# Ledger of designs, part 28: VHH binders against Vitellogenin-6 (vit-6)

Target 1, 176 residues: Vitellogenin-6 (vit-6), of Caenorhabditis elegans (p18948r1340to1515)
Amino acid sequence: ANCVVKSTKINTFDQVAYRNQFTPCYSVLAKDCGSEKSEPRFVVLMKKINEKKEWKNVKVVYGENEIEMYKTEEGLICRVNGEEIEYQPESEIEKKQYNIIWLNKNTLKFDSDDVTVQFDGVNARIHLSALYRNQQCGLCGHYDNEKETEFYDAENQENTIPKFAKSYLYKDSKCN
Short names: E, the ipSAE of ESMFold2; O, the ipSAE of ESMFold2 at other seeds; V2, 0.75 times the mean of E and O plus 0.25 times the DockQ between their complexes.

## First folded at step 19 (VHH; framework vhh_8k46_1)

Design b59 (from b50 with E108D; at its last look DockQ between E and O 0.79; V2 from the best seeds 0.00; counts 0 for: pae O 2.6 > 2)
Fold by ESMFold2, look of step 19:
Structure b59 (fold): chain B 176 residues (1-176), chain A 123 residues (1-123)
Amino acid sequence: as target 1 above (176 residues)
Amino acid sequence: AVQLQASGGGFVQPGGSLRLSCAASGFTFDDYAMGWFRQAPGKEREFVSAIRSSGSYKYYAKSVKGRFTISRDNSKNTVYLQMNSLRAEDTATYYCAASHYWPMREWDIYQYWGQGTQVTVSS
């Protein structure tokens, strides 16, 4: 299953489309919600980083690894655990648990057995293993083959789309 | 009221060791990740280490990995930082912080901050 995240539109894992506006605060796009609540196996986050352009910062938390991808005037940047990875055509950065791939100078792919995130600085595409059916939550929905439950919030309560989206936006951080 | 009380700092020679502690109160410690940050005079606050609420995942800045070890004891509401092979560059005020958010390396997602404890590494 695939979730497509554009600047103002999200098409969820269950093919439900809605409008969403990103802010300088992180929103949870997809998260392992089937494991212990404090120790998800992955978390995929997005925030806006330029108010005039639709540039985004995507963070992938995968176990003890934190991968950051974001657009700048100089191009798309990737950091792994705080250290920048240089663009290298036809090269992969091989890690034991995941791979990072430059599809081209303007598109990065984080690839693992659990989650795949493709990002071009503005839009993201997220793919989940079938093992996460009924075990994921976020702006990308619940991956449960049911459209009626897509807008249940982080506390699993049915909401209007604005309140659903706000429930995955960071509230108690310094960004607001 | 939320309180984070860091202790265990002091003066130490290069190559020495210190163990920092941070005792927490006023929130459900078991639900929070804990982090250590440091700031030297005239420099920006930088990430040192973090540990998720159950202790399963630990995070380290490259400059301290292999020398520092983070741990937590949820029965005592305390997080620890064992600092070995200390260098002059480790001189700073060390702060503990708490967050239930991700990622761990960014200071601005931490919701509660302690007062800090001074670590000075010099001959």
Scores: ipSAE 0.654, ipTM 0.866, lowest interface PAE 1.2, mean pLDDT 86
Fold by ESMFold2 at other seeds, look of step 19:
Structure b59 (fold): chain B 176 residues (1-176), chain A 123 residues (1-123)
Amino acid sequence: as target 1 above (176 residues)
Amino acid sequence: AVQLQASGGGFVQPGGSLRLSCAASGFTFDDYAMGWFRQAPGKEREFVSAIRSSGSYKYYAKSVKGRFTISRDNSKNTVYLQMNSLRAEDTATYYCAASHYWPMREWDIYQYWGQGTQVTVSS
């Protein structure tokens, strides 16, 4: 079970589709909601970065690591903990708790035992381990094999789709 | 009202050490990650270090990893930055900040900011 995130459409882990519009503020696509309070093992975030194009920034917070993937005029960029990782078709990636894989020059994959994120600068595909059944929340739903609860917000209350989406939007100092 | 009071800055010679403290009030400290950022004149604010609310995960800029150590004491509502092997390039105003959000390295995600403390490294 995958969550497919396109420019204006999200197909959740439980195969519920709905329309969503990304903004320059981060939205939570998926996160570990089963861990102790405020300490998720992973968080997958997305925001829009270009007003005229459907380019997105995807951020994966995984333990002590932050992985950022985004499209530019120069191509797809990956930063790991603030340091750019160059495209390498025969990459030498030191495996830790995760791998960063260039599937080609236009597609990146963050791969771990918990979450996999494939991203091409516009669209993302997120795969979760079955261990996160009933322990995931975000715009990708709850991964509980139940369509009726897909639009429960960050406080686990059922809402209309706009209210549901707004509950996973981060308002930062630039997005106020 | 939320307050973040950074202290411990000063003048040191290259290779010296300083310990910064940031005392927090007006919010539930245990629910917030804490970060240190710095800004030199004419430059953008840059990430230095961050620590999750429980202390479980710590984050460092590449330029300070191995020289700086972040820690927190939730019983005192205080975050610390131990700065060893200081270099001239570390000269800046150091700000502490609090975030309920992720990611930890992005300055504009932090909701609360201290006024800063000056660190000057010169011979």
Scores: ipSAE 0.415, ipTM 0.754, lowest interface PAE 2.6, mean pLDDT 83
ESMFold2 (binder alone), look of step 19: mean pLDDT 83; pTM 0.839

Design b60 (from b50 with M104L; at its last look DockQ between E and O 0.01; V2 from the best seeds 0.00; counts 0 for: pae E 18.3 > 2, placed apart)
Fold by ESMFold2, look of step 19:
Structure b60 (fold): chain B 176 residues (1-176), chain A 123 residues (1-123)
Amino acid sequence: as target 1 above (176 residues)
Amino acid sequence: AVQLQASGGGFVQPGGSLRLSCAASGFTFDDYAMGWFRQAPGKEREFVSAIRSSGSYKYYAKSVKGRFTISRDNSKNTVYLQMNSLRAEDTATYYCAASHYWPLREWEIYQYWGQGTQVTVSS
């Protein structure tokens, strides 16, 4: 199962679609919610780089590693634990716990046994192992095979954030 | 009120060691990751190390990996930074911080900050 995240639209792991507006503050797209609350095995985060562009910054927390993928005027950048890695066409990095793969100059893939994140600077596609059925949470839903009428409960107007989506937006950080 | 009190700084010669501690109060310590950041005069705040709430994962800046060790004692609400093989470039004010967010290398996601302790490495 796949979650497709576009600038204003999210299709969840359970194939429920809704509108969401990203900000320069992190939102949780998908997180291991089956482990102890403070010890997720993975966390996938997204924010806008700034208010004017639809370019995004994606963070993947995976064990002891933190991977950042984001778009610049000069192209798509990937940093692993703060260190930039260069574009390497037609290559695959030696696998430890995960691989980072350039599908092309404008698309990166973080690949692991637990979670796969494909990102092109604006949109993301997240794939989860079946092990996370009913054990994941975030803007991508709960992966529990139960469809809900979550986002028809939209509060008002196009700029109103749905209640559950707001719960995954960082509030107590210095993001503004 | 939330308080983070860092201590253990001082003067040391290159190659020497120091152990920093940060005592926490006013929040549920076991629910928070703890981080160390440093700032030298005229420079930006820099990530040093972080440790998840249970101690399961530890994170280090490339410049300190292999020389510094982070640890925590949840029974004492305290995080530690053992700094070995110190160099002149390690001279800075060291701050401890707490967060229940991710990623831990980014200072912006930390909610609580200590006042800092000075580390000076010079002969």
Scores: ipSAE 0.649, ipTM 0.865, lowest interface PAE 1.2, mean pLDDT 84
Fold by ESMFold2 at other seeds, look of step 19:
Structure b60 (fold): chain B 176 residues (1-176), chain A 123 residues (1-123)
Amino acid sequence: as target 1 above (176 residues)
Amino acid sequence: AVQLQASGGGFVQPGGSLRLSCAASGFTFDDYAMGWFRQAPGKEREFVSAIRSSGSYKYYAKSVKGRFTISRDNSKNTVYLQMNSLRAEDTATYYCAASHYWPLREWEIYQYWGQGTQVTVSS
């Protein structure tokens, strides 16, 4: 299953579409919610780089590794554990449990058995294995095959959607 | 009130060792990841090491991996940084910090900060 973030529009793993206004604070796009609360195997985060453009910063936390991808005027940047890796066509950066792949100089892919994240500086595509059915949470939904109740309550869907999205936005960080 | 008290700094010669401690109070220590950052005069704050709340994963800057070891004792609400094979470039004020967010290499996601302890490595 795929979750697609196109600028401000999100199509969840359960094919529910809505709009989210990213901020300079991180939002959780997808996270392992089936493990202990403090022990997710992966966390995928996105924030807006606080500029007039729709450029984003994506972080992937995967075990003891933290991968950062973001766009600048000079191009797309990738850092692995704080160390920038250079664009290299037709090459892969292999680690024990994941790969970092430049699809071209404007598109990166983080690839693992659990989660795949493709990012071009504005848009992201997140793929989860079927292992995370009913085990995933975030702005990409719950991956539970239930469109009608994915983030709605018994009252008003507009109120439910804004509260749903806000619940995945970081509040206690120095992003503001 | 939340307090993070870092201690154990001092003067050492190159190749020496120090053990930093950070005692925490005023919050549920077991719910927070703990991190160490350092800053030398005229330089930006630099990530050193971090440890998840359960101790399950440990994170190290490339410059310290293999020389520094982070650990925590949740019964004492304390995080430690064992620093071996110290070098002149390790000279800095070392700060401990706490967060319940990710990623742990970013100082901006840490909610609580200690006042730091000075480490000076010189012959």
Scores: ipSAE 0.639, ipTM 0.844, lowest interface PAE 1.1, mean pLDDT 85
ESMFold2 (binder alone), look of step 19: mean pLDDT 85; pTM 0.856
ESMFold2, look of step 20: ipSAE 0.000; ipTM 0.121
ESMFold2 (binder alone), look of step 20: mean pLDDT 86; pTM 0.866
ESMFold2 at other seeds, look of step 20: ipSAE 0.614; ipTM 0.848

## First folded at step 20 (VHH; framework vhh_8k46_1)

Design b61 (from b43 with M104L; at its last look DockQ between E and O 0.76; V2 from the best seeds 0.63)
Fold by ESMFold2 at other seeds, look of step 20:
Structure b61 (fold): chain B 176 residues (1-176), chain A 123 residues (1-123)
Amino acid sequence: as target 1 above (176 residues)
Amino acid sequence: AVQLQASGGGFVQPGGSLRLSCAASGFTFDDYAMGWFRQAPGKEREFVSAIRSSGSYKYYAKSVKGRFTISRDNSKNTVYLQMNSLRAEDTATYYCAASHYWPLREYEIYQYWGQGTQVTVSS
């Protein structure tokens, strides 16, 4: 199961497509929602960082690790726990529980037994193992082979975040 | 009202140790991750360490890993930072903070902040 996240369109793990607009605030794309007491084993987050170029920042929280990927004029940047990792062709940065792989200078892959995130600075592709069926939540849906409800917007015709999407958008005084 | 009260700062020689405490009230402590940040004069606030609500995962800035240890006691609504092998570069005001968001290294996602405690490492 794959979730494909583009600037204005998301195709969920259950093959339901809908429109979504990213903002400078983080949105949760996929998160372990099956663990007790809201202690997720992974969280995948995305926010917009450049209006003109549709550039995004993706964060992967995985155990004790926080991985950041984002595009700049100089190329795609990856930080692991705050430390920048240089692009190296054929470089694989193996950590205890995951790998960071440069597929090329413009595409990164975070790979683990639980979640895989491929990102090119604009769009993301997320893969979850089958063990997370019915145990994940976020903008990528629930991975339960169920269509999400479609809503027509109210009469005011704005790019509003769907009701469930608002629940995954961070609220912050500087951001909202 | 939400309060985060940091204490335990002071003056210490290089190589010394301090233990910071942050007592929390006014929110459900067990539902929040806790973080420590620091700010030296003229610099931006920087991440030091964080701990998830259950204590399951701990996070450290590279500059402090191996020297500092974060812990929490949910029965006392308190988070601690044991600071060993202190260096002049550790001189700063240390702030505790609480969040139920991710990622924990980013100060912008923290909702509650303490007033800080001064740590000075000199001579």
Scores: ipSAE 0.586, ipTM 0.838, lowest interface PAE 1.5, mean pLDDT 83
Fold by ESMFold2, look of step 20:
Structure b61 (fold): chain B 176 residues (1-176), chain A 123 residues (1-123)
Amino acid sequence: as target 1 above (176 residues)
Amino acid sequence: AVQLQASGGGFVQPGGSLRLSCAASGFTFDDYAMGWFRQAPGKEREFVSAIRSSGSYKYYAKSVKGRFTISRDNSKNTVYLQMNSLRAEDTATYYCAASHYWPLREYEIYQYWGQGTQVTVSS
């Protein structure tokens, strides 16, 4: 299933659309909620780079790896565990558990068996394997083929859309 | 009242070892990832290492991977940093921090900070 995240609109894994405004604080787009609460196998995060631009920073936490993708005036940057990965057309950067793929100079893809994240500096598309049915939470919904439960918050309670979205926004961090 | 007390710093010759510890209180330690950051005079605070709440995943800066080992003992509410093969470049104040957020390499997501312990590597 696919979740499409645009600057002000999100289409969830269950094809429910709603409006969301990103801030310079991270929001959780998708997270493994089937593992222990402090030990997700993946977490996909997004924030605005600053209040004035629609450029985004996406972070993918995947096991012991942290992948960062973000747009600058010089182009799209990818860092793996803090180390920059240069654009190389028609090539993949393969690791043991995932691949980093430049689809073109303006689009990056993080690809794994669990989660795929495609990002162009502004918008993201997230794909989850069917193994995460009923095991995913975040702004991309619950992946449960149920539109009525799509907006359960981070405490797994059904809420209005603004409260649902705020529950996945980072609180009490230095970005406040 | 949250407290993170880092200790174990000191003076050591190049190639030597130190073991830092950080004792935590005032929050549920088992729910938090723990991180170590360092800051040398005139430089920005930089990531050193982090460990998830259960110890399942450990994270290291490239400059310390293979030389430093992070660990935790949840029964003692304590995180440790074993620092081997120390170099002059490792001289800094080392800070421990706690977070229930991700990603762990970014200091901005850490909610609780210790006062730090000085490590000086010199002959």
Scores: ipSAE 0.595, ipTM 0.847, lowest interface PAE 1.4, mean pLDDT 86
ESMFold2 (binder alone), look of step 20: mean pLDDT 85; pTM 0.860

Design b62 (from b43 with K65Q H100K; at its last fold request DockQ between E and O 0.86; V2 from the best seeds 0.78)
Fold by ESMFold2, fold request of step 22:
Structure b62 (fold): chain B 176 residues (1-176), chain A 123 residues (1-123)
Amino acid sequence: as target 1 above (176 residues)
Amino acid sequence: AVQLQASGGGFVQPGGSLRLSCAASGFTFDDYAMGWFRQAPGKEREFVSAIRSSGSYKYYAKSVQGRFTISRDNSKNTVYLQMNSLRAEDTATYYCAASKYWPMREYEIYQYWGQGTQVTVSS
């Protein structure tokens, strides 16, 4: 199962395409939403950081690890638990629960048994194990997408941000 | 109103220990992650440690890993920071904070902040 996240379009795990605009506030792309857990195993977040170049910042929270990937004038940057990792033709972090891999100078991959995130500074591709079917939530889809698309038709508002998309946008935080 | 009351700071010699507490009220403590940040004069506030609502995931700044231990007691609405092997560099005002969001290391996502407690390591 794959979700493709572009600056204005998202193709979900449920094979639904819709329009979305990112802001300087985080949105949840994919999250472990299993009903038996109060703490998700993973959370994948994205926000916009540069309007003119459509640059994004992606955070992957995986257990007790926090991975940040973002675009700068000097290229793609990766931080693991707050520490920067330089571009290398080969991955720099040995696998404990995950690997971080430079696929090329313009693309990073976070890889684990649960979730894989590819990111090029603008667009992301997220893969989930089939074990998370019906147990994940976020902009990359789950049951709620059908309600939001039906709402669009009923409202005749093709340019309106979907209600479910707004529900995954951070509120009550400082958006810098 | 939301209140976060940090306490337990003081003056200690290098190598010593302190235990900070942060008592919370005015919100459902069990739904919030808790974090500790610190700020020395003239410096930016920096992340120290955080713990998710259930206590299952704990996060530490590299500079304190292995020396500090975060814990929480949800029955007492309190988060703790056990600080061992203290160094002069640990001197700062320590603030507790609460958030429902991720990631823990980013101070912008914290919704509630305490007044802080002073920790001074030297003599």
Scores: ipSAE 0.762, ipTM 0.895, lowest interface PAE 0.8, mean pLDDT 83
Fold by ESMFold2 at other seeds, fold request of step 22:
Structure b62 (fold): chain B 176 residues (1-176), chain A 123 residues (1-123)
Amino acid sequence: as target 1 above (176 residues)
Amino acid sequence: AVQLQASGGGFVQPGGSLRLSCAASGFTFDDYAMGWFRQAPGKEREFVSAIRSSGSYKYYAKSVQGRFTISRDNSKNTVYLQMNSLRAEDTATYYCAASKYWPMREYEIYQYWGQGTQVTVSS
């Protein structure tokens, strides 16, 4: 299943839709929540870029790698571990644990065995391996085949939609 | 009150080594990722290295990869930066910082900051 993230609407892995507004602070879209005492294998983050009305910045943290994608007037920028990766038509950048695929100048796909993220500078589509059923958390829900438990917050408590969404928004950072 | 105290800076010749440390207090150290940033005069602060709370994942700026090694000792509430093969371009004030968040390369996600320690690489 897929999670579809648009500027004001999110369709979760369990096909539950709700309204959400992004801010200049990061929100967790999807994260490996399978062990409380281990580091997540992946974390997918999104924030609004307050230069244009619907442009976003997406971060994919995957092991010791950090992939950044964001929109500019000149197109989509991709950085891997802080280093910009040039657009190469009809090619992909293969790494040991993941691939970076330019679908075109303004659309990029991060692909791994655990998580796939497609991003065009405004909207994202996230796919998770079935191995993360009941082991994922974030704005994309819990991937548990149950709509009634979709809105457990970051502390695994059932909540209203606004409180659920706020629990995945960064609180103690300097994003004003 | 939260305190991050960086130390171990000094003057060193090009090609030399230094070991920085950052002692933490006032929070549960085992729950935080730790990072090192640096700032040269007239330059913006830049990422150097980070280590997640368990020590399982380590992150390095390209300019220091293979020369610097980050480590942590959770029994001493301390993070270290071993700096080998130092170059003049490594001259800066080095700051340690703590965060529960991601990504490690972005300074805005760090909640606690130390005052820094000066590293000067010259002949």
Scores: ipSAE 0.745, ipTM 0.887, lowest interface PAE 0.8, mean pLDDT 85
ESMFold2, look of step 20: ipSAE 0.690; ipTM 0.878
ESMFold2 (binder alone), look of step 20: mean pLDDT 83; pTM 0.838
ESMFold2 at other seeds, look of step 20: ipSAE 0.705; ipTM 0.877
ESMFold2, look of step 21: ipSAE 0.690; ipTM 0.879
ESMFold2 (binder alone), look of step 21: mean pLDDT 82; pTM 0.832
ESMFold2 at other seeds, look of step 21: ipSAE 0.719; ipTM 0.882
ESMFold2, fold request of step 22: ipSAE 0.743, 0.728; ipTM 0.889, 0.883
ESMFold2 (binder alone), fold request of step 22: mean pLDDT 83, 84, 83; pTM 0.839, 0.844, 0.844
ESMFold2 at other seeds, fold request of step 22: ipSAE 0.712, 0.734; ipTM 0.879, 0.889

Design b63 (from b43 with K65Q; at its last read DockQ between E and O 0.87; V2 from the best seeds 0.79)
Fold by ESMFold2 at other seeds, last read:
Structure b63 (fold): chain B 176 residues (1-176), chain A 123 residues (1-123)
Amino acid sequence: as target 1 above (176 residues)
Amino acid sequence: AVQLQASGGGFVQPGGSLRLSCAASGFTFDDYAMGWFRQAPGKEREFVSAIRSSGSYKYYAKSVQGRFTISRDNSKNTVYLQMNSLRAEDTATYYCAASHYWPMREYEIYQYWGQGTQVTVSS
């Protein structure tokens, strides 16, 4: 299952499309919501970082690892746990639990058994393992093959699209 | 009101150890991740370490990995930072903070901040 996230449009894991506009505050694109008690195995976040160029910043939280992908005037940058890694064409950085792959100068892929995130500085594509069927939440929906419940918010309550989207936007952070 | 009270700072020789504590009140401690940040004069506040609410995930800046250990005791509403093998570069005011968001390395996502405790590492 794939979720496609563009600057003003999101196509969810359940093939439901809606309009969304990113802000300088993080929104949750996809998160492990299956435990209901403990820490999610993954969290995928996106925020806007440049109004004029539609540039985004993506964070992938995966266990004790934090992967950051963002665009600059010099191209797409990747940081792993705060440390920048340099672009290298068609190569991968293998870690114990995940891989990071430069598909080209302008496209990165984070790959794991749970979640795959492809990002080009503006748009993202997220793929989830079938094991997360009925266990994921975020702007990418619930991944339950049920389009009627796609817009239940972070508290699993039905909402209009604007309220649904705001429920995954960070409320208590300092953003401008 | 929310209070985060950091303590345990002081003067120490290079190679020495200190243990910082941060006692929390006024919020549901078990629902929050806790973090430590530091700021030296003339520098920006930087991430040191963080621990998720259950203690299952811990995060460290590269500069402190292997020397510092974060832990928490949810029964005492307290987070700790054990600092070993201290260096002059560790001299800073250390702040504890609380967040229910991600990622842990970004100070903007923390909702509550303590007043800080001074750590000075000098020969």
Scores: ipSAE 0.761, ipTM 0.897, lowest interface PAE 0.8, mean pLDDT 86
Fold by ESMFold2, fold request of step 22:
Parts: sequence; C-alpha cells; structure tokens
Structure b63 (fold): chain B 176 residues (1-176), chain A 123 residues (1-123)
Amino acid sequence: as target 1 above (176 residues)
Amino acid sequence: AVQLQASGGGFVQPGGSLRLSCAASGFTFDDYAMGWFRQAPGKEREFVSAIRSSGSYKYYAKSVQGRFTISRDNSKNTVYLQMNSLRAEDTATYYCAASHYWPMREYEIYQYWGQGTQVTVSS
C-alpha cells in the first residue's frame, strides 16, 4: 500500500484524499501502532521548514536509527543519526537493516522490510508491507480497507484541518 | 508538578568516570522516553543520549558513542548516564529531559526539563 503526501493533499493507504497543511511542528505520517507496550518499529514524521518554497523535513525513526531528509539551496540533504550523508550519483548506502538510496540528486529513498519512504524535499511517498494491515496509524490512515469520509461542509477549506489530522500534529510549544 | 532532578556531577580527571542520575516525578515515567543533553559555557545545548520508555532503544551522539551508556530503572522512576573515558570536551552542565515524541536527537520535542548537574573534566 502507498500513501502520497503533497504540501496540501494526502492520499492515504486506503485511497482517501483530504487536505492537510503542514506546520513547523512535526506531524505523524505513518507509525507502527501495533501495541502500546512495544516501541514502534518505525515512525515517519514531516514538518514544514521553508515558508516560501514549501520545503519539508522528513524524519524516519527505525529502531535505534533516525534518518532525516530535507531540501536546501544546495540540494537534498540526508542525515543518519545526526551525521550528514553526501549525495553520490547512482549510489546506495549499505546497511544491514535498511538501505538509503539516491534515486537522483533530488530524490532519496529509505528502504526497509517494514516501510519505504521516498522523498524529494517537498513531497513524500510511503509504502508499507501488507504485514502492517490494521497496525498502522497516522495521517496516511490506518491501512484497514475502510475509507473515511472527507469533510465537505467546511466554509473555508484552505484553513480547515480534519480533527483526525490535527490529532497527529505535535503539540510542543517549542516548535511554534 | 513535574520534576526532573539530575545529580551525580562533579570534578574528574581526563579518562575518569562519572554516573549521572535523573529522578522523575509528576508524570507516568513508564510512558516517557528520557534524554540527556549538555551545555558547555558559551555553547548551545546539544544532544548526548536518549532511551525509550521500555529501555529497548537507546540513542547516542557520535561524540559519546562507546564511552557513555544510558539506562533506566522504571521501578525507581530514574534514568542514568554512565560516562566513561571522560575528556575535557565533556565538561558541561548535563540536563535530563522527558518526551513521548520522536525523534530523540531533537531537543524541541522534549516536554519536561531538569535543572542540570555540572560535570567538569580537568587535570
């Protein structure tokens, strides 16, 4: 299943489209929600970082690893556990549990058995293994083959965030 | 009220060891990840280490990897930082913090902060 995340539109794993606006605070795109007693195997986060260019920062938390992807004037940057990884044409960073792949100089892919995240600095595409059916939560939906209704009755759709979408937005005052 | 009380700092020679403790109260400790940050005079606060609520995932800054070990005891509502092979650049005030968010290396997602404990590494 695929979730497509654009600056103001999200197409979920269950093929539901709705409007969402990102802020400087993280939103949870996808998370392993299988058990409250276990740490999520993965968490995928996104926030806005540039008001003029709709640039985003994506964070992939995968076990004890934290991968950060974001766009700059010099191109797309990737950090693994806080350390920058240089762009290398047609290259792949080998890791035992996951791979980081430059699809081109403007697109990165995090690839694992559980989750795949493709990101170009503005938009993301997330793929989950079918093993996460009914075990995932976030702005990309629950991957449960149930479509949710969109809110069509909002008077000002440019400023409307659905209640479920706001529940995945970080509420830490330090990011506002 | 939420309280995070860091202790165990002091003076130590290069190559020495210290163990920091951070006792927590006023929230459900078992639901929170715990982190350590440090701030040297004239520098910005930086990430040192973090541990998820179950203790199963641990995170370290590159500068401390292999020298520092984080652990937690949920029965005592306490997180620890064992600091070995200390260097002069480890001199700082060490702060503990709590969060139920991700990622651990980003200080902006930590919701509760302690007052810190001083570590000084000098001959």
Scores: ipSAE 0.760, ipTM 0.896, lowest interface PAE 0.8, mean pLDDT 84
ESMFold2, look of step 20: ipSAE 0.750; ipTM 0.894
ESMFold2 (binder alone), look of step 20: mean pLDDT 84; pTM 0.846
ESMFold2 at other seeds, look of step 20: ipSAE 0.702; ipTM 0.875
ESMFold2, look of step 21: ipSAE 0.718; ipTM 0.881
ESMFold2 (binder alone), look of step 21: mean pLDDT 84; pTM 0.848
ESMFold2 at other seeds, look of step 21: ipSAE 0.741; ipTM 0.892
ESMFold2, fold request of step 22: ipSAE 0.743, 0.751; ipTM 0.889, 0.893
ESMFold2 (binder alone), fold request of step 22: mean pLDDT 84, 84, 84; pTM 0.851, 0.855, 0.845
ESMFold2 at other seeds, fold request of step 22: ipSAE 0.757, 0.748, 0.725; ipTM 0.896, 0.890, 0.877
ESMFold2, last read: ipSAE 0.737, 0.708, 0.753; ipTM 0.887, 0.870, 0.894
ESMFold2 (binder alone), last read: mean pLDDT 83, 84, 83; pTM 0.845, 0.848, 0.845
ESMFold2 at other seeds, last read: ipSAE 0.759, 0.748; ipTM 0.895, 0.892

